# Ledger of designs, part 1: VHH binders against Jacalin-related lectin 10 (JAL10)

No score or structure here was measured in a lab: all are predicted.

Target 1, 292 residues: Jacalin-related lectin 10 (JAL10), of Arabidopsis thaliana (Mouse-ear cress) (q8gwi7)
Amino acid sequence: QKLDAIGGKGGKQWDDGADHDNVAKVYIRGGLEGIQYIKFDYVKDGKTIDASIHGVSGSGFTQTFEIDYQNSEYIVSVDGYYDKSGTMQALEFKTNLKTSEVIGYPKGTTKFSLGGVNGKMVIGFHGSAGKVLNSIGAYLTTAPPTKSQLVGGLTGGEPWDDGSNYDGVKKISVTYISTLIRSINVDYEKDGQVVTRYHGMKNGDTEEFVIDYPNEYLISVEGTYNILPDDNVLVIRSLIFKTSKGRISPTYGFVSGTKFVLESQGNAIVGFYGRDGGAFDAIGVYFSPIPS
Structure headers, positions and changes below count from the first letter of each chain, unless a header shows other numbers; Kabat numbers aren't used for antibody chains.
F, E and O are the ipSAE of ESMFold2-Fast, ESMFold2 and OpenDDE, as the mean of both directions, binder to target and target to binder. V2 is 0.75 times the mean of E and O plus 0.25 times the DockQ between their complexes.
[cut] stands for letters that were removed.
The coordinates of atoms that the task and the answers printed are left out; those that the model quotes come from them. Centres of patches stay.

## First folded at step 1 (VHH)

Design a1 (framework vhh_vobarilizumab_d1)
Fold by ESMFold2-Fast, scan of step 1:
Structure a1 (fold): chain B 292 residues (1-292), chain A 120 residues (1-120)
Amino acid sequence: as target 1 above (292 residues)
Amino acid sequence: EVQLVESGGGLVQPGGSLRLSCAASGFTFSSYAMAWYRQAPGKGRELVAGIYSGGSTSYADSVKGRFTISRDNAKNTLYLQMNSLRPEDTAVYYCAREYLWSGDYTFDYWGQGTLVTVSS
């Protein structure tokens, strides 16, 4: 999808196109008269591609904003600020993981937002430029699910991975004993069908947490992990789930040791991965943007 | 330049209260998740409380119901209200800017810390 350029009508049109998998890095130089130039490094087939500078090159100070594309970071939106003549005065970039500083001088300008569509990421830019950046537009594509880091015991048990190719979570059944988590059983939805995945040992008390998908999304997994004294391994001791409607589950298991939170603003949990054996050793999640 | 400056630490008796502040500068404060960590003598740093850019909060179980994290985006300031303080709350408290690395807490900037001593 091509988003129209916003700003003034000055300058010569430029277009980096949409034949990219991601953006790797932004180079930008602000000035008193406006954004003097912008340049993007794109990613295609695992390699970075140099694009042309848009605006006027020179020996001025350049600010940079890096996207960790190898770990599934991507640009979700750009906020721009233009003056009454349509000259771009400042830009701010937002990824699924962080927000840049405001680059340039935004006071007394009109603010706009480019992108910010749930389920989509920015893969290219276009606009117009002369001695300053006059307008900027973007190309959007479907965003990939983002894989969290693994929390808990990273060396015990055996790895498992449900992947991220699900539409949402409908139910989590947790089996626990007085000291730790034993297993999870997750009901996912994919193309209107329920897919069930079970991980861990069945010994223990089982409770279920039902999500009203697609009217409600699982957005957070919080818990604790601690060493199991007898075998000197870290295991997941407790789990708590939170939904997009503000519902919070009971605490499952026993709160002990180091706390973790797996949550990403504007995203739902669409998959789980981890490690398990005699106990539930480690957990991680896949995030996908919540559609509107 | 990114700077985080903590204040409000001090000596307090058990059962007392303290309010910690963290003044942030050099970045768009409202766009970042922020956290308070502490390090007690002889122990590693542990998460005390976190607040996401959208306002949702998270607490360590040892402080739940006693501590409240909050932010004032207009003042670029993070707060930790500490009530019913215990000797085991004695630690250096650190303000941190959180980078949510695929859902995990990761830090790109830390303050210098402020000492809290709970003792008679």
Scores: ipSAE 0.000, ipTM 0.086, lowest interface PAE 24.5, mean pLDDT 84

Design a10 (framework vhh_vobarilizumab_d1)
Fold by ESMFold2-Fast, scan of step 1:
Structure a10 (fold): chain B 292 residues (1-292), chain A 120 residues (1-120)
Amino acid sequence: as target 1 above (292 residues)
Amino acid sequence: EVQLVESGGGLVQPGGSLRLSCAASGFTFSSYWMAWYRQAPGKGRELVAGINSGGSTSYADSVKGRFTISRDNAKNTLYLQMNSLRPEDTAVYYCAKGLEYYTPGDFDYWGQGTLVTVSS
């Protein structure tokens, strides 16, 4: 999605395009007359791409704003401030993890925003520039999945990770006994096909929780974890699932110990990771934005 | 009252290292852009390195890869780690506080400076 450039009509049109996976770094040089130049380093196929400077380069101080794209940081929005003459006076960048300083001065200017749409990230920029930056626009795409914290027993069992490369969850089957969770079996959807992943031991009672994907999304995993008395190991004791339609599963397992909730507003669960061995030791999830 | 006090300068041989410190007081240090400038005898002030409140950094081409700017907001202190020093780095080094609502490069307060001499 291309967002139109906002600002003044001066300068020469420039366009970095949308053929990028992320933005790695922003370079801005400003002054009292406005933003003198802007430059972006982009990411494509795991490598940084050096892009052109837009505006006029010089010997002045250049500000940088770095995006930790290797750890799933991305720009969610940019706020611009332009004056009555149509010169960009200030810019502010917001990522999923942090907000930049306002670069420049916004007093007496008109404010606008690019992006800030739930589930979208900025992957490119365009605009116009001459002696100063006159206008700026952006390219948006669907944001990548976000990894939750891992909850439960963090040292027992062996790690596993289904990843986040799925469209949604269609079914989760839980195997449990009177004291704890033994396993989960997840049916994911990817490009119209079901992909099944199994983790843990099959011994116990098995119950299924079916999600009406794509009309309904799994949004929450709630549960408890506690020490198993005889082994003094921390394991997942109970699980409860919630959907975007307000459906709540039965409680699986035995409610005991510390309560946790893995949920992110506006996002669906699209993957699981964790630890398991003789018991289900730990669980975490990947979140992806729910389509509008 | 805004006060910036530099320290850590001295005489060092080419290829050596020095760490400069700037103790800041009289303002909310964590909210401001901070920078290091230098001035060699008979020359104008040159921007060396800058850091914003979020920790993003910028460097002059002459020092990039050799110098590292950092900040400790709990101690209200700005640092400049200088490695692989050259005779051309000889200058008085100044700490500078940015204007909160202006772009970096517009600085309103400067410290008294600390002398760095790189000579055999």
Scores: ipSAE 0.000, ipTM 0.118, lowest interface PAE 23.8, mean pLDDT 84

Design a11 (framework vhh_vobarilizumab_d1)
Fold by ESMFold2-Fast, scan of step 1:
Structure a11 (fold): chain B 292 residues (1-292), chain A 119 residues (1-119)
Amino acid sequence: as target 1 above (292 residues)
Amino acid sequence: EVQLVESGGGLVQPGGSLRLSCAASGSIFSINAMAWYRQAPGKGRELVAGITSGGSTSYADSVKGRFTISRDNAKNTLYLQMNSLRPEDTAVYYCTAYLEGWDTLYQYWGQGTLVTVSS
């Protein structure tokens, strides 16, 4: 999707296009009369592409904003500030993980936003520039899944990973005993087909939490982890699931020890990973943006 | 089963100190964690301090910096050192132990020991 350039009508049009997987780095040179130039490094097929400078190189200081694309960081939106003469005075970049400082001088300007659409990321820019940046626009695409931190016992058991290549979660079955979680069994949907993945031990009480996908999304996994008696290993003790419709599951297992929440605003859980052995040692999730 | 016996409570003036003890007996080998709770007159029980078998500690905000929880595994005894006592610390103090097995969880309570902070 192409978002129109916002700002003044001055300068010559430029366009970096949309044939990129991500943005790696932003270079901006500000000045009292406006942003003097902007430059983007893009990512394509795992490699950085060096793009052209837009504007004029000068005697000002260059500020940079780096995107950790190797760890699934991406630009979600850009806020811009332009004056009454149609000159871009300042820009602010927001990723799924952080926000830049306001780069430039926003006092006495009109503010606008590019992007900030749930489920989308910025992969390219276009606009107009001469001696200063006059306008800026963006190209959006569907954002990729992101991987949460792993919580629980990080050294016990054996790792497992269902990946993120699913459309959504339809059901999660939890097997537990009075003190801890023993296993999970997840029904995913992929292209209209149900894919089932099982992790952990079969012995215990089993309860099901059904999600009305695609009308409802799993958005949160909350729980606790604590050390096992006698073994000195951390394991998952309890789990609670929450959906986009405000439904909350019963507490599975026993609340004990350190609390965790795996949740990302605007995102659904589309995959699980973790560690298991004699117990269910650790859990993590993959997030994908909820469709608008 | 586990039996817990508290001692060390009494009357003390504001700013004073007391040391509470809790002696554990019985099936102590599966004790995962121990804690001190208190119950003021007309109030519910609240957690004061906790300690795991490995020695990690936690404290309620109201007692942090004034109270210290510790355990002596050789004597099977839990302690609460209470310094800079305040009238609002007046309560019955209870020792508790959590026993965790592979398929069972049990929480045991002592009878309580009264702490009165008054001039």
Scores: ipSAE 0.000, ipTM 0.101, lowest interface PAE 21.3, mean pLDDT 84

Design a12 (framework vhh_6qgx_2)
Fold by ESMFold2-Fast, scan of step 1:
Structure a12 (fold): chain B 292 residues (1-292), chain A 123 residues (1-123)
Amino acid sequence: as target 1 above (292 residues)
Amino acid sequence: QVQLVESGGGLVQAGGSLRLSCAASGFTFSSYAMAWFRRAPGKEREFVAAISGSGGSTFYTDSVKGRFTISRDHAKNTVSLQMNSLRPEDTAVYYCAAELSPWYIGTESYDYWGQGTRVTVSA
């Protein structure tokens, strides 16, 4: 998807294109007369690609903003500030993990936002430039899934990981006893097919939480973890699930110890990972943007 | 340098209200989930409330649900805890915490901690 350039109509048009997997680094030279140049390093097939500068070299220092693309950081949006003559005066970059400082001089300007589309990331830029940057536009693509922290007992049991390559969650079956969670069984959808993954011990009471995917999304896993009296190991004690339709599951297991919630606004849970052994030791999730 | 500075603590009568604030500096505020923890004398530190980097998701411990509200102001780089219907058992030092994750909220392993602000609720 190509987002039109915003700003003034001056300068010569430039276009870095959309044939990239990510942006690695932003170079900006700002001055009192506007942004003098901008340059992007892109990522393709795990390697950085050097692109051309847009604008002119001037006096002063180049400011940089790095994206940790190797750990799935990506640009979600850019805020721009342009003056009445249509000169870009300042830019601010937002990733899924951080926001840059405002680069340049935003006072007395008109602010706009480029990107910020739920489920999308910026993979390229275009615009116009002469002695200063006059306009900037972007290319968007679907953002990759984001991995949550792992909560619970981080050293007990054996690791497992369902990954993030599913379209959505259709059902979670929870096996529990009066004091803790024993297992989860997750039905994922992938390309119209159900894929089932089971983790943990089978003995206990089992209840199902069905999600009406794709009309409803799993968005939240809430729970508690605590030490087992006999083993001095942290395990998951309780779980509660919440959907995009405001449905909340019963509490499975027993509420005890430290509480956690794995949620990300605008995102659905599309995968699980964790640790299990004699008990269900730890849980984490993968988030993907809910389709608009 | 990352700094978290709490304020707003004090002495209040049971049933009263207090608003705690945490001023954050030295990092990009929206890139961090923020939380409030508390520690009563002679007890372990416990989770109270958390808010995601975007402000779109909040989480509360059961004993404060419906009484406390966590919020954040990106323009002022502050996270706040509005405490209503205070009880003597809410007496504690309240700590602001920040965790490098804008996309989820948790109750463990926060990266940065403030020095705390004291809240005393009289019977």
Scores: ipSAE 0.000, ipTM 0.214, lowest interface PAE 16.8, mean pLDDT 84

Design a13 (framework vhh_7d4b_2)
Fold by ESMFold2-Fast, scan of step 1:
Formats: structure tokens, sequence, C-alpha cells
Structure a13 (fold): chain B 292 residues (1-292), chain A 121 residues (1-121)
């Protein structure tokens, strides 16, 4: 999605395009007359691309804002400030993890925002520049899914990860005994096809929780974890699932120990990861924005 | 070998009380959390109440909260369920349950034989 440039009509048009996976670094030089130049380093296929300077090169202090793209940081939005002449006076960058300082001189200007749409990230910029930055616009794409913290026993069993490259969850089958969770079997949907992933031990009682995807989304996993006394390991003892339509599953397993809730406002669960062995040791989820 | 023996069930009128007991053997009772489950005909087993190894943490199902009280006596290897203001919908077999304590135990739950509670109309 291309967001139109906002600001004045002066300067020469520039366009870095949208053929990028992320933004790695922003370079800005402000002045009393406006932002003198801006430059972006982009990421493509795991490598940093050095892009062109927009504006004028010259002496002066250049401020930088780094994005930790290797740890899934991305730009969510940019706030801009332009004066009555349409000259860009200040910019502020927001990521999923932090906010930059306001770069430049925002007093007496008109404020605008690019981006800030739930589930979207900025991957490119365009605008116009001459002796100063006159206008700026952005390219948005779907942000990658967010990985939750892992809850439960973090050292027992073996790790597994279904990833986040699914459209949604259609069904969860839980196998449990009176004291703990033994396994989960998840039916995901990807491009109209069902993909099934199984984790854990098959011994126990099995119950199904069906989600009416795509009319309904799995949004929450709640449960408990506690020590297995003889093995001195933490395991998942109980699970409860909740959907976007307010449906709540039965409690599976045995409620014991520390309670946890894995949910994120406005997001659906699109994947699972965890640890398992003789018991289901730990669980985590991937969140993706619910389509509007 | 883990053994759990329930007692105290019976047939009572609505509004009456019963006290269930669970006598445990074959493990160090004071090291394990314990719980009471119940199962009515044609329904799944549901957790009624649970109690930590020390007795300091207690949980109840919403349907019994305020009416039932779980307790334990570690010196006697015994867990109790005090059931007050009994209702017809409390009619079920009540099972004593022990925390799972062996990863080599292939899907076997450590349940007692159960004790029948019938609340007659």
Amino acid sequence: as target 1 above (292 residues)
Amino acid sequence: QVQLVESGGGVVQPGRSLRLSCAASGFTFSNYAMGWYRQAPGKQRELVASISSSGSTINYADSVKGRFTISRDNSKNTMYLQMNSLKPEDTAVYYCAKDYFGLSEWGYDYWGQGTQVTVSS
C-alpha cells in the first residue's frame, strides 16, 4: 500500500520503492530552515541496502535511528511536522519496540502521521526534496507475526515450533490425564488447505475444540503449570481456549500451580511453539492481527 | 503403588451436608497436591476442588464455591471435602485425585475407586 506524500510541492520527486523486507537505519540532518536531508538503509534478502541521500549533503550533525531488524523490530509509523511553506521541519519514528526522539524543530508546525495501522509496517519511503525535505510518504505491508513468551517448564523436554506461516486455527485436539496435559493436535489453515501438527504423548483422554475459521478466531490460551514432584520439572497442567466470538472451551487437564494467559488485544493466534517429552512441558503462541 | 480410597458418600435430601474423605498410601502425601473430581452419568469428569501440598493454595469450581470446603491433614495422609447445601445437580461419583508423579506411568491417572453422592428430590 502506497501512502501519498504529505508536505509542500517544492523540490524534486524521489522514490525508494517498496521492494524491501524492512528498514535498517534512518539518517536525518535537521536545520533551522528544515530537514536538510534524509537517507534510509533498507533490508532485502537478509542484507542491508545502502540507499540514496534525499536533500543536500553538507557539513553538520547527522542523527541516526537504528531498527533491530534481526530481532523482528520494524517501523510502525512516522510522525511529520511541516511549516506553512510546506517544508518538513521535524520527524519522529515509531517501531513495535521503541520511539525515536523528535528530530528537528516541531514548534509552530502542522503534524501528520504515516502508518500506525494495526498489523502493518513501513518498508519504504518516497517524497520530494531540494535544499530541504519538502514532502514524505511511505509504503506499508503486513507486519510479521509476534512471538509470545514461552510459559511452563523451560528446561525439560525437547523444543518444537510450528511457526507463524498459517492463516488461522481451525481445531485444537487436547490429550490430557487427570493431572496434566499430554499433547495438542492443531489443525491450521493455509491457502484453503488444512495442515495438521501434533506434539506430545498420545496416552490420555482427547477432547476437540473447533473454531469456525474464518468467521471466528482463536485469541487466547490460558492455563496453569506446576512441578512434577518426582521429576522436579515444570509441566503444563491445564489449558483453556477463548475465541473472538466470546466462546470459552472447557478446562482441559488439572488446574494446579502458576496461572498464565497468552493473548494480545486485536490479534489472533496463528501458530504454536513449545517443549514436550513425557509430558507437555511448555507452550507459546504467535499472534497476527485480526483482519478488519 | 499409589492407592487412594474415598469414603463418606451416601444418599441425602437437598440442603443437607456430607463430608468426603480420601485416605492416601504408597507415596509421601505431604509432597503432592490433591484434588476432588466428580462425574455424573453421561458427563465428563470435572474438577471440583484442589489443594496444594502445604494446604495454603485452594481452588474451587464456580458451581461449588461457597458451599464446599477442601482440606487436608498431612499427619493422617487424608484429604477431605466438606459439602454443604447439597443440590440435586451435585449427584455424581466423587473421585480423589493425586498429582501425576511419574513420566513412566503410561497415561494412567492416580484416581481412587470413587464414592457415590446422591441428592434425592
Scores: ipSAE 0.000, ipTM 0.167, lowest interface PAE 13.9, mean pLDDT 85

Design a14 (framework vhh_7b18_3; at its last look DockQ between E and O 0.06; V2 from the best seeds 0.00; counts 0 for: pae E 20.5 > 2, placed apart)
Fold by ESMFold2-Fast, scan of step 1:
Structure a14 (fold): chain B 292 residues (1-292), chain A 119 residues (1-119)
Amino acid sequence: as target 1 above (292 residues)
Amino acid sequence: QVQLVETGGGLVQPGGSLRLSCAASGFTFSDYYMGWARQVPGKGLEWVSYIYSGGSTEYQDSVKGRFTISRDNAKSTVYLQMNSLKPEDTAVYYCARELPGYWTSFDYWGQGTQVTVSS
């Protein structure tokens, strides 16, 4: 998606395009007459791409803002500040993890926001520039799934990973006994088809938690983990699921030990990973933005 | 003939104590894991404590530090010592057994004993 440039009509049009996976770094030189230049390093196929300077270059100090794209950081939005003459005076960049300092001089300007669409990330920029930056626009794409931390017993059992290549979760069947979680059986949807993945042992009581996907999303997994006394192994003891419609499952298993919550604001759970053996040792999730 | 018989329930004031006993017969008591579950009015059945054949114990977070489970294999009896009782502890308390090594749901239950915590 191409977002139109906002600002003044001056300068020569420039366009870095949208053929990138991410933005790696922003270079900006501000001055009292406006932002003198802007430059972006992009990411494509795991490598940084050096793009052109937009505006006027000169010897002098440049401010920079780095995106940790190797750890799934991406630009969500840009706030811009332009004056009465249509000259860009300041910019502020926001990622999913941090906000830049305001670069330039925002006093006496009109503020606008570019991006900030739930489920989207910025992968490119365009605009106009001459002696100063006059306008800026952006290219948006769907933000990628993110991987949560792994909680529970990190060394016991065998690892498993369902990945994040599913559209949503339709049902979770939990098998548990009076003291711990035994297994989960997850029904995912992918391209209109149900894909079922089973992890753990079948012995125990089984209950289903059905999600009304695509009208409802799984958004949270909460639970506890603790050492089993006689086995001295760290395992998942209880689980609770929550949805985007405010539904909360019963508590499955036995509430004991360290509490955890796996959730991310604006995101749905689209996959699971973990460790299992004789018990369910550890759990983690993949988050994907809920479409706007 | 397997039997589990709970005793020791009653009415106590908040902050009081009760000791529940479960007398088992008809099986080799020392071979089994034993537990206490309660049926709270309005909330249904919940597990509160568990004791393994080797003597290790577990407690639901809401009763930790207040309840103590123990067993006497010579008397074929499991106990639940309940201290610092709260109105929320009002329930019918059930004794149950589980066969070790199979990790199945409990296969035999007692008839229950009523605990009422009120002022």
Scores: ipSAE 0.040, ipTM 0.538, lowest interface PAE 6.8, mean pLDDT 87
Fold by OpenDDE, look of step 2:
Structure a14 (fold): chain B 292 residues (1-292), chain A 119 residues (1-119)
Amino acid sequence: as target 1 above (292 residues)
Amino acid sequence: QVQLVETGGGLVQPGGSLRLSCAASGFTFSDYYMGWARQVPGKGLEWVSYIYSGGSTEYQDSVKGRFTISRDNAKSTVYLQMNSLKPEDTAVYYCARELPGYWTSFDYWGQGTQVTVSS
């Protein structure tokens, strides 16, 4: 997806293209007269690509903004200020994890936002520049799934990981006893087919929570984890699931210990990972943007 | 045969107290975990508390500080002392047994005893 450039009409057109996997670093040289140049390092096939500067290098200051692309950080939007002459005065970059400082001098008369599309990431830029940066546009692609933190017992049992290569969750079967969660079975949707993954032991009561995919998405996993007496092992004790339609599952298990919530606004849960043994030790999820 | 018989339920005002008892027979009581669950009509079973064979106890967050589970192995009886009762504690309370271990679940239940908390 190409977003039109925003800003003034001056300068020569530049276009870094959309054939990148991510943006690694932003370079901005600014001065009192405006943004002098902008430069990007892109990521392609796990390597950084050095792109050319757009603008000119004059007297001013250079500020950089680094994106931790190796840890699934990506630019989601760019805010900017430009003046009546069409000169870009300041830029601010927002990633899924952090926000840059306002780079430059926000003395422009017009403020704009580039990007900010739910579920999208920036993978390239285009615009115009001469003696200063005049305009900036962006190329967007679908943002990749993000991995939540792992909650619960982090050292017990064996690790498992279903991955994030699913379109959604269709059903969760929870097996639990009075004291703890024993297992979860997850029915995933993948390319129109159902894929079931099993984790944990099936001894106990089993209940199903069905999600009406693709009309409904799993968006939240809540619960508690606590040490089992006598065994002295930290495990998941209870689980609750929530959907995009506001449905809430029953409470499964035993509500005890530390509460946790795995949720990401605007995203659906598309995969699970965790640790299990005789009990369900730990749980984590993969988030992916809900299709608009 | 395994039998669990609950007693002690009744009507009590908010802030009041009840003591439930569960008399067990037909098995080696001391070998088992014992627990209490409660159920409101039309709702699912909610585990309240359990006590290990070794005497360790655990409570659901909603009853922590108010309920106390205990057992007397000589009498093959498990108890639930319920203090500071609230209307939301109204339910049928069941006693159950469970063998120790991750692989087991509660397998025998009593008939239940009604607890009603109302002004």
Scores: ipSAE 0.457, ipTM 0.806, lowest interface PAE 1.4, mean pLDDT 93
Fold by ESMFold2, look of step 2:
Structure a14 (fold): chain B 292 residues (1-292), chain A 119 residues (1-119)
Amino acid sequence: as target 1 above (292 residues)
Amino acid sequence: QVQLVETGGGLVQPGGSLRLSCAASGFTFSDYYMGWARQVPGKGLEWVSYIYSGGSTEYQDSVKGRFTISRDNAKSTVYLQMNSLKPEDTAVYYCARELPGYWTSFDYWGQGTQVTVSS
């Protein structure tokens, strides 16, 4: 999907195309005269693609913004600021993980937002430029699932990873004792079939939280982690699940220590990863956009 | 009628040992998880040890290696062997039955037995 260029009139059209897997890096030279040029490094098949400068290369201050594409970072949207003369004065890039600083001087300008379509990422840019950048447009594609940070004990237990190749979560079964989470059992849906993955020890009481997939999505995992005093290791102490219909599970385990929330607006949880051993040490998730 | 009766508390010197017993009646003992909790002076109630119906055990960190929980399903009895006792182990000790399910609370309690570690 091609988004029309937004900004001021003027300059010559340029077009980097859409035949890319991601954006690796943005280079901007800006100042009081406006954005002098912009350059994008793209990714194709794991390799950086030759960059094109749009605008005038010359003396001045160049700022860069790196996208950690190898860890599933991608650009979601760009805020632009152009003035009455048709000059792009400032840009701000937003990824699924962070927001850049505002590059340039936005005072006295018109602000616009390019992209921000749920479930989409930017894979290319086009626009117009002459002595300055005048306008900018984008090419969008469907974003891949995003892996959350791992929370809890990062050194205890053994790693496991269910991956993100599931349509959704149908049921979570949590086994716990009064002070510890012992295991989870996850029923995923894949192509109309249930695929079950089990992680941890079976001793304790087991409770189920059923999600009415595909009419309902798992969207949040919350809980706490704290040390085991005798072992001096961090483990998950409690878990709470939330769904797209506002349902909230009971609190499994015992609330203790540092709170965490694994949630991404507009996304469902489609996979789990973590660490387990004698206790349930750590948990992380994969996010995928909820269908519109 | 569910009933839990603790015995075996008393006074002991630091480093000494005591064995607590809990006689259970009024329910199918072998189907339930059992535990010990204690009321430490100046603190709230805290769990001490836990034993599953199949005999697997768990311990609070401060008692691990010193206390041993066990059960005799034929006698409907839970035991707590307490070795290397410390003054901070002074408390009223309660035998308790674990609620089946996802709750982290005991549903029935004994009357308690006093353990005092001093001198």
Scores: ipSAE 0.000, ipTM 0.096, lowest interface PAE 20.5, mean pLDDT 84
ESMFold2 (binder alone), look of step 2: mean pLDDT 83; pTM 0.836

Design a15 (framework vhh_7d4b_2)
Fold by ESMFold2-Fast, scan of step 1:
Structure a15 (fold): chain B 292 residues (1-292), chain A 122 residues (1-122)
Amino acid sequence: as target 1 above (292 residues)
Amino acid sequence: QVQLVESGGGVVQPGRSLRLSCAASGFTFSSYAMGWYRQAPGKQRELVASISGSGGSTNYADSVKGRFTISRDNSKNTMYLQMNSLKPEDTAVYYCAKDQYDILTGYSFDYWGQGTQVTVSS
């Protein structure tokens, strides 16, 4: 989606396009006359792409704002401040993890926002510039899911990853024995179809936790992990699931050792990853914003 | 071989108390977390309470929190469940469980005793 440029009519039109996966770094030179230039480094297929400088070098410091795109940081929105002559005086960048300093001089200006649409990220910019930045617009795309930390035993078993390319979770079947979790079987929805992924051993008691997707979202995975005295291996011992409607599952498995909680306010769980062998060694999740 | 023997169940009126005991043998008792599960007719098994090997940490199901207290005496290889303010909803067979890794059997009750019946009725 292309968001129209906001600001003044002056300067020469520029457009970095939308053929990017993310923004890596922002370069801004502010001054008393306005933002004198702006430059973005973009990411495409895991590589940084150099983009053109927009505007001209002038008085002031070149300030930078880095996005940790390798750890799923992305720009959510940009706040701009333009004066009565239509000159951009200041910019502020917001990511899913942090907010920049206000770069430039926002006093006596009109404020606007680009982006801030739930579930979307900024992947490109366009606008107009001459000796100062006159207008700025943005390109939005669907934001990637955020990957949680991996909890449990980080060195045992074999890694598995369902990824995050699902619309939601419809059902989780947990197989457990009196001491630990053996397997999970997850029914995801993707483009109106059920996709089933199974991880672990089938032997044990199996219980189902059904989610009324899309009217209800899985939002939390809570549990415990502990070492096994006989082999000194960390495994997931128990699991509890919680939904956006306040439902809490029974405790599956046996509560033992270190407690963990995997949840993110305003987000639903859309994928699982982990490690397994004869038991679940470790578990992690992918979060995406809950639709409003 | 691991042996777990539950006792202390019975028939009581609502609001009364019972204390369950689990006598353990065949393993180093203080090295393992222990817990109480229950299963009512037509319902799935649920974890009621758990206790760490040292006794320093406990956990309870929300349905019993404030009413039940789990404890252990490592010198006697015994775990207890003090059940206060009993409700008809607490009617179930209560099982004690040992924290031991065994993926070879695949059976849910290999680490339970035979259970003790608790019936709460007027």
Scores: ipSAE 0.000, ipTM 0.263, lowest interface PAE 11.7, mean pLDDT 84

